# Designs tried in a protein design chat: VH-VL binders against Protein ImuA (imuA). Part 8

Target 1, 244 residues: Protein ImuA (imuA), of Caulobacter vibrioides (b8h429)
Amino acid sequence: MEAGTRTPTPVLSFGEPSIDGCFPGGGLPLGGWHEVTGAGLEDETGAAPAAFVTQLIRGLTDRKGGAVVWVARRADLFAPGLLGLGFPAARLIQVRARDEAETLSLLEDALSTQGVAAAVAEAEAPDLTAGRRLQLACEKRGGFGVVLHRRPYGGRAGGKPRLVSGSASFSRWRIAPAPSGPPPDDIGLGPPRWRVELERCRGGRPGGWILQAQEAGHGPHPFRLVSQLADHDVAAAEAGRRFG

## First folded at step 7 (VH-VL; framework fv_guselkumab)

Design a7 (from f2 with heavy chain E105M)
Fold by ESMFold2-Fast, scan of step 7:
Structure a7 (fold): chain C 244 residues (1-244), chain A 122 residues (1-122), chain B 111 residues (1-111)
Amino acid sequence: as target 1 above (244 residues)
Amino acid sequence: EVQLVQSGAEVKKPGESLKISCKGSGYSFTRYWIGWVRQMPGKGLEWMGIIYPGDSDTRYSPSFQGQVTISADKSISTAYLQWSSLKASDTAMYYCAREGYDFWMGYYFDSWGQGTLVTVSS
Amino acid sequence: QSVLTQPPSVSGAPGQRVTISCTGSSSNIGADYDVHWYQQLPGTAPKLLIYGNSNRPSGVPDRFSGSKSGTSASLAITGLQSEDEADYYCQSYDSSLSGYVFGGGTKLTVL
C-alpha cells in the first residue's frame, strides 16, 4: 500500500499472449466494468454471450471467495447450461428487476456491497452518468462489473443500445457461438466455443479469436485459444508495415 | 508517506455535541474508504462505520447506526465523526483508519491515525 | 461479547513460540472472509501486522506468521522478544452484520 495510487490494478489474465497483449495491464481489469453484446441481432437473443460471461466470471471465482450477483428482469431464465460449465451455484445470487432503471441501480448497489466479487446486469448500455457511478462502485470494492446487452426473444427495444466510450467502461465485447467439434473424425461434441471480438478497450487495442471453454481444475485460465480471426491479423500486419 | 492526523483530545459533559476529525495526506483521499474504530478504556477495538469520500457513501455497524454521524469533506481530505448528544459511555479513544484496497486480500485497515481521546464526565 | 473469540491473554518466555487463536463462525471466517491481525503496543495506535491470512507488510519480521482453517485463524510468533509485549487483535468481515468484526484482543506477556 504505497502512497497516492493503487498500482497495479488487479487483472484477470486469459493466459494467452495474443489476448492479454491487447490490455495495458496484461489482462482484463478488476475494479472496473465492461460491456458484452451479441455479434449480430440473432446473438442478442441467444445464450452465447451469457455463457461467455459466465465462463469468464468462473475464472474469477476459482481464484478467491465472494458472491456473484446476476441482475435481470427474468432471473428465472438461468439456463442449466450455465451450471454445466462448472459455475459454483452456491455463490450465485440472482436478482429480479422490474425495469431498466432498477436493473442498473441494483447493479450499482451490488458492486458497492462488501463480499460481492462480480455483478452482471442484463440491461441496455448506461448513459455517461450511470457509467461513471458504476465505475466508482467497482473501485470501492475491487468488484468486476458486466453490462450484458440481451434482447428479449421476439421483443423490440424501446431504443437503440448505447455503447459509451471514454471513462464509462473499460472494454466492449461482441460474442457469437462457434462450432464445437469436427464431425467425421470425432463423433463427440467438444466443449463450447465462441467467436470473441474485443471491439474496444481503454488504452489498449482490438482483437478477435475463437475461444474454447477450459474445464474447472485444468489450469487457472477460463479459456483456451483455438485460433485468431484473420481480419484482425490484417490490421496488425498493416500497422507493422507503417515504419518498415 | 500515507498519514492520517486526528484532532486533539476532548473533554465534554453529557448532552453536549462533538465533531472530531481525521485528515488524510500522502495518497488519493477520494479513492480509499476511511473507517472509525472505538476503544473504550481497557477494552478492545470496535468498528463503528466507514465512508467512501469520493461520493460520501457511508456504512455503519448495527451497534452505532443512529448513535453517530460519519461524514467527509473531500476538498480538504478530512473525515469526521460526530455526536449530537454525548453520554458518559462514549468515553473512549477513537481511531480513524484507511481501508486497504486489495480485492484478493480482503478487507483490512492498512494505516491508522494516532487516535483522539474523548472524555465525557459530569 | 466480541463476534470473534480470542484468549484474553497468552504468555511465553524469550526465544519461545506462542500461538494466538481467533475463532469465528459461518458468517465470517467460515464464509471464506480473510483474517487480518493488528499489533497494539502500550499507549499507541494499532498497526497492521498480518493481512489476507498470512501476508506481512514491509517491516514485519518473519517471526510473525498467520494461518486460517475452517472457522478459525491463528497468529504464530516465534523467537519471542520483549518488544513483542502488546495487545493483538484479529479482524475479519461478517456477512450477516455487513461489516467489519474484531476479536476481543489478546494480551501477550513475555516472561
Scores: ipSAE 0.007, ipTM 0.489, lowest interface PAE 11.1, mean pLDDT 80

Design a8 (from f2 with heavy chain E105Y)
Fold by ESMFold2-Fast, scan of step 7:
Structure a8 (fold): chain C 244 residues (1-244), chain A 122 residues (1-122), chain B 111 residues (1-111)
Amino acid sequence: as target 1 above (244 residues)
Amino acid sequence: EVQLVQSGAEVKKPGESLKISCKGSGYSFTRYWIGWVRQMPGKGLEWMGIIYPGDSDTRYSPSFQGQVTISADKSISTAYLQWSSLKASDTAMYYCAREGYDFWYGYYFDSWGQGTLVTVSS
Amino acid sequence: QSVLTQPPSVSGAPGQRVTISCTGSSSNIGADYDVHWYQQLPGTAPKLLIYGNSNRPSGVPDRFSGSKSGTSASLAITGLQSEDEADYYCQSYDSSLSGYVFGGGTKLTVL
């Protein structure tokens, strides 16, 4: 076999030791794909997972040129809302897919395209074969791939979003909204906040946090740590012992 | 260390076919794109196309689409550039180069072959 | 024509500073794609000199520096030496072409 692999894998650092320490490379791997889902029923979590993904990708695009491709069967992502989060509208390419299979194939195509920095698909979890193809596509361009599991607008779906056992994704995240920072005597809300749980990371460890959006130009990273979830570490350690 | 070693100089007549090679070593050949760059005598660098050897995904410059074929054989860590019918205007130095893997810094070539001189004359 | 514009030649005496410009457009440098620089010594293959606008590979002396602003980039060479006599090429990525683009090259003469 070929020799090599002394070149470090690029990572997205959150700038927070408690988060970055969960990853074997000190940050979220870029040349791979990740799964993001809501932490409950859609009516409870709303658009929080999509907003979290948008903020994360904004952080990538602020540091490097390139397009972001967003593949969905419905177009519920607002350009004005993205600009409010500091996302460069000129770099966003929204692609409408006809069905689930086309959504994943368009994601794969986008990730292997020169000039694409990140690609997101609103889709059900890929099977292992599709997941391995996505991994290869990400490696080709060092692209950041996201499969965002969310229910269609106005639809009812039973149970949790599907998560594939033995997924080829680098990490799996569960996102819920968290109360915004208190505005003293103001009508407006503070910056958006999320309850962020890292359920799984290849070669890494789980964790949980409350994160707040950073405004464009007010820091090098897209999020500010509000707090670490104290109960998460105890629960994760206990679960590991029972299955180890 | 990373090395790209190209095949030797070629002297051909118009209408002949040609296939030149670029062998990679010192790194994981299937995990890096390999590009081909033309330099006509006394002229600048022109990107021709690029291939990912892991699955042979190939992208061409619009100027070279349909004029050349880029391929790779991952079992011997070798990329190829091929012409079905050479023209005198194909006389040039041809370089292969490995794309650097760095999301933060962009799309650049971090290692270059020594070049293959192709001369097409009657 | 080349997509990125460079002056065809620059010259300087030993010890002086020279600057080589690279001008792009909204589809490449203006779209925030990084600029990379290659040095081609006479009779040799190009070698990477600067990547990601301003970073030097191992072995490149700090006399070489790069910068980027708006739709343009510059390569600066301070303390010019006879060994610096070469052709210099800028390179970026162009979204409208979905591919790599090079400047036309600049011949540096050390007088």
Scores: ipSAE 0.008, ipTM 0.569, lowest interface PAE 9.1, mean pLDDT 81

Design a9 (from f2 with heavy chain E105K)
Fold by ESMFold2-Fast, scan of step 7:
Structure a9 (fold): chain C 244 residues (1-244), chain A 122 residues (1-122), chain B 111 residues (1-111)
Amino acid sequence: as target 1 above (244 residues)
Amino acid sequence: EVQLVQSGAEVKKPGESLKISCKGSGYSFTRYWIGWVRQMPGKGLEWMGIIYPGDSDTRYSPSFQGQVTISADKSISTAYLQWSSLKASDTAMYYCAREGYDFWKGYYFDSWGQGTLVTVSS
Amino acid sequence: QSVLTQPPSVSGAPGQRVTISCTGSSSNIGADYDVHWYQQLPGTAPKLLIYGNSNRPSGVPDRFSGSKSGTSASLAITGLQSEDEADYYCQSYDSSLSGYVFGGGTKLTVL
């Protein structure tokens, strides 16, 4: 066997250089966990963050076998439109938590379970210790973890912002809905679009984009780039470097 | 080339305030945690705390919470460790160190400053 | 004071092999947190020697190796050289303390 230039680090690539270039490994690490939040209050942002996460994980399921576990206090999760994008419903295991305190514990259990490819919890930000345990669970089994915040990062409904200590996630994302494009034919809604901001990434750089869902069979990746956000602050690229 | 350069040695009396610095270069300063580690004379290493300069998010060891303040100024790629009132027991070498992260290998310090010696005596 | 236990000193002659142990508990190494090792030469800052139990950074000779089993880890140094005379520290993470923990350090003397 020839020693290639291939890195052995498994990543989820977006297939877009402006996005993949933000990460030292050329994509999101599969043996890691990530945070996703809305860019505004829940009533402004709606289901857009959950829809983005679902589409991202659909991309992983195209490349990796195993179950997808979704932990939430309510199980009314998937709109018909999300299933229409080719999410493999047969691989989805929905787990109901009794309360907020159970969600992270169940997420850790899922990520520690053989045969689980990805797990999502709809939860508040974990503290540093919980975050380190989630990362360890992901590393042991190569699982992909997501903590999905329904409220704005660092905020509380009707209260003062919560300060969190970085939580040890690999990346943190802010998601807002964006206007859908017209369908190829006459009537209906085009595929969903998101304003996607990478606000924090270990060893990488921030970025922002408008992304559109790519339907099953229409390409190798779950998203299509619509545009790059011009107003986003871009630090010097650390892309392709694993260590300083 | 990743480098962390710390401020020079300090000699202080008990009750005085002090702020020491750690300047990062050769990498994206706002995208890596920076930690502080104490080494008392002839003793081992003790983790004090860590800061993410991009948003100034800070965590302290239980032994050091309330004893010191860690901060960062991302515009000049510099982290700080500060005491409001020094004690003789604060006499030590203080290191800053960048937290490395490998997707599979956990959390470790991959680059270290040269150290700042702080001597507190009456 | 130290959460992880190391022998305070070890010694060997040039060309020999030494091992330095690092013993933890169920809240750190026993909870499957990785162990990392640092070398501190006299009068210098610590330097990363081994990370993630057994991996070497670029520039660290293959004479240095690490391993982990259960609640303990070890650093092995083969073909001892006088330049290896230093203090060696293990480091992990502890869930009950919510932070990084270091061993007490081992002074290696090359006779």
Scores: ipSAE 0.007, ipTM 0.464, lowest interface PAE 13.5, mean pLDDT 80

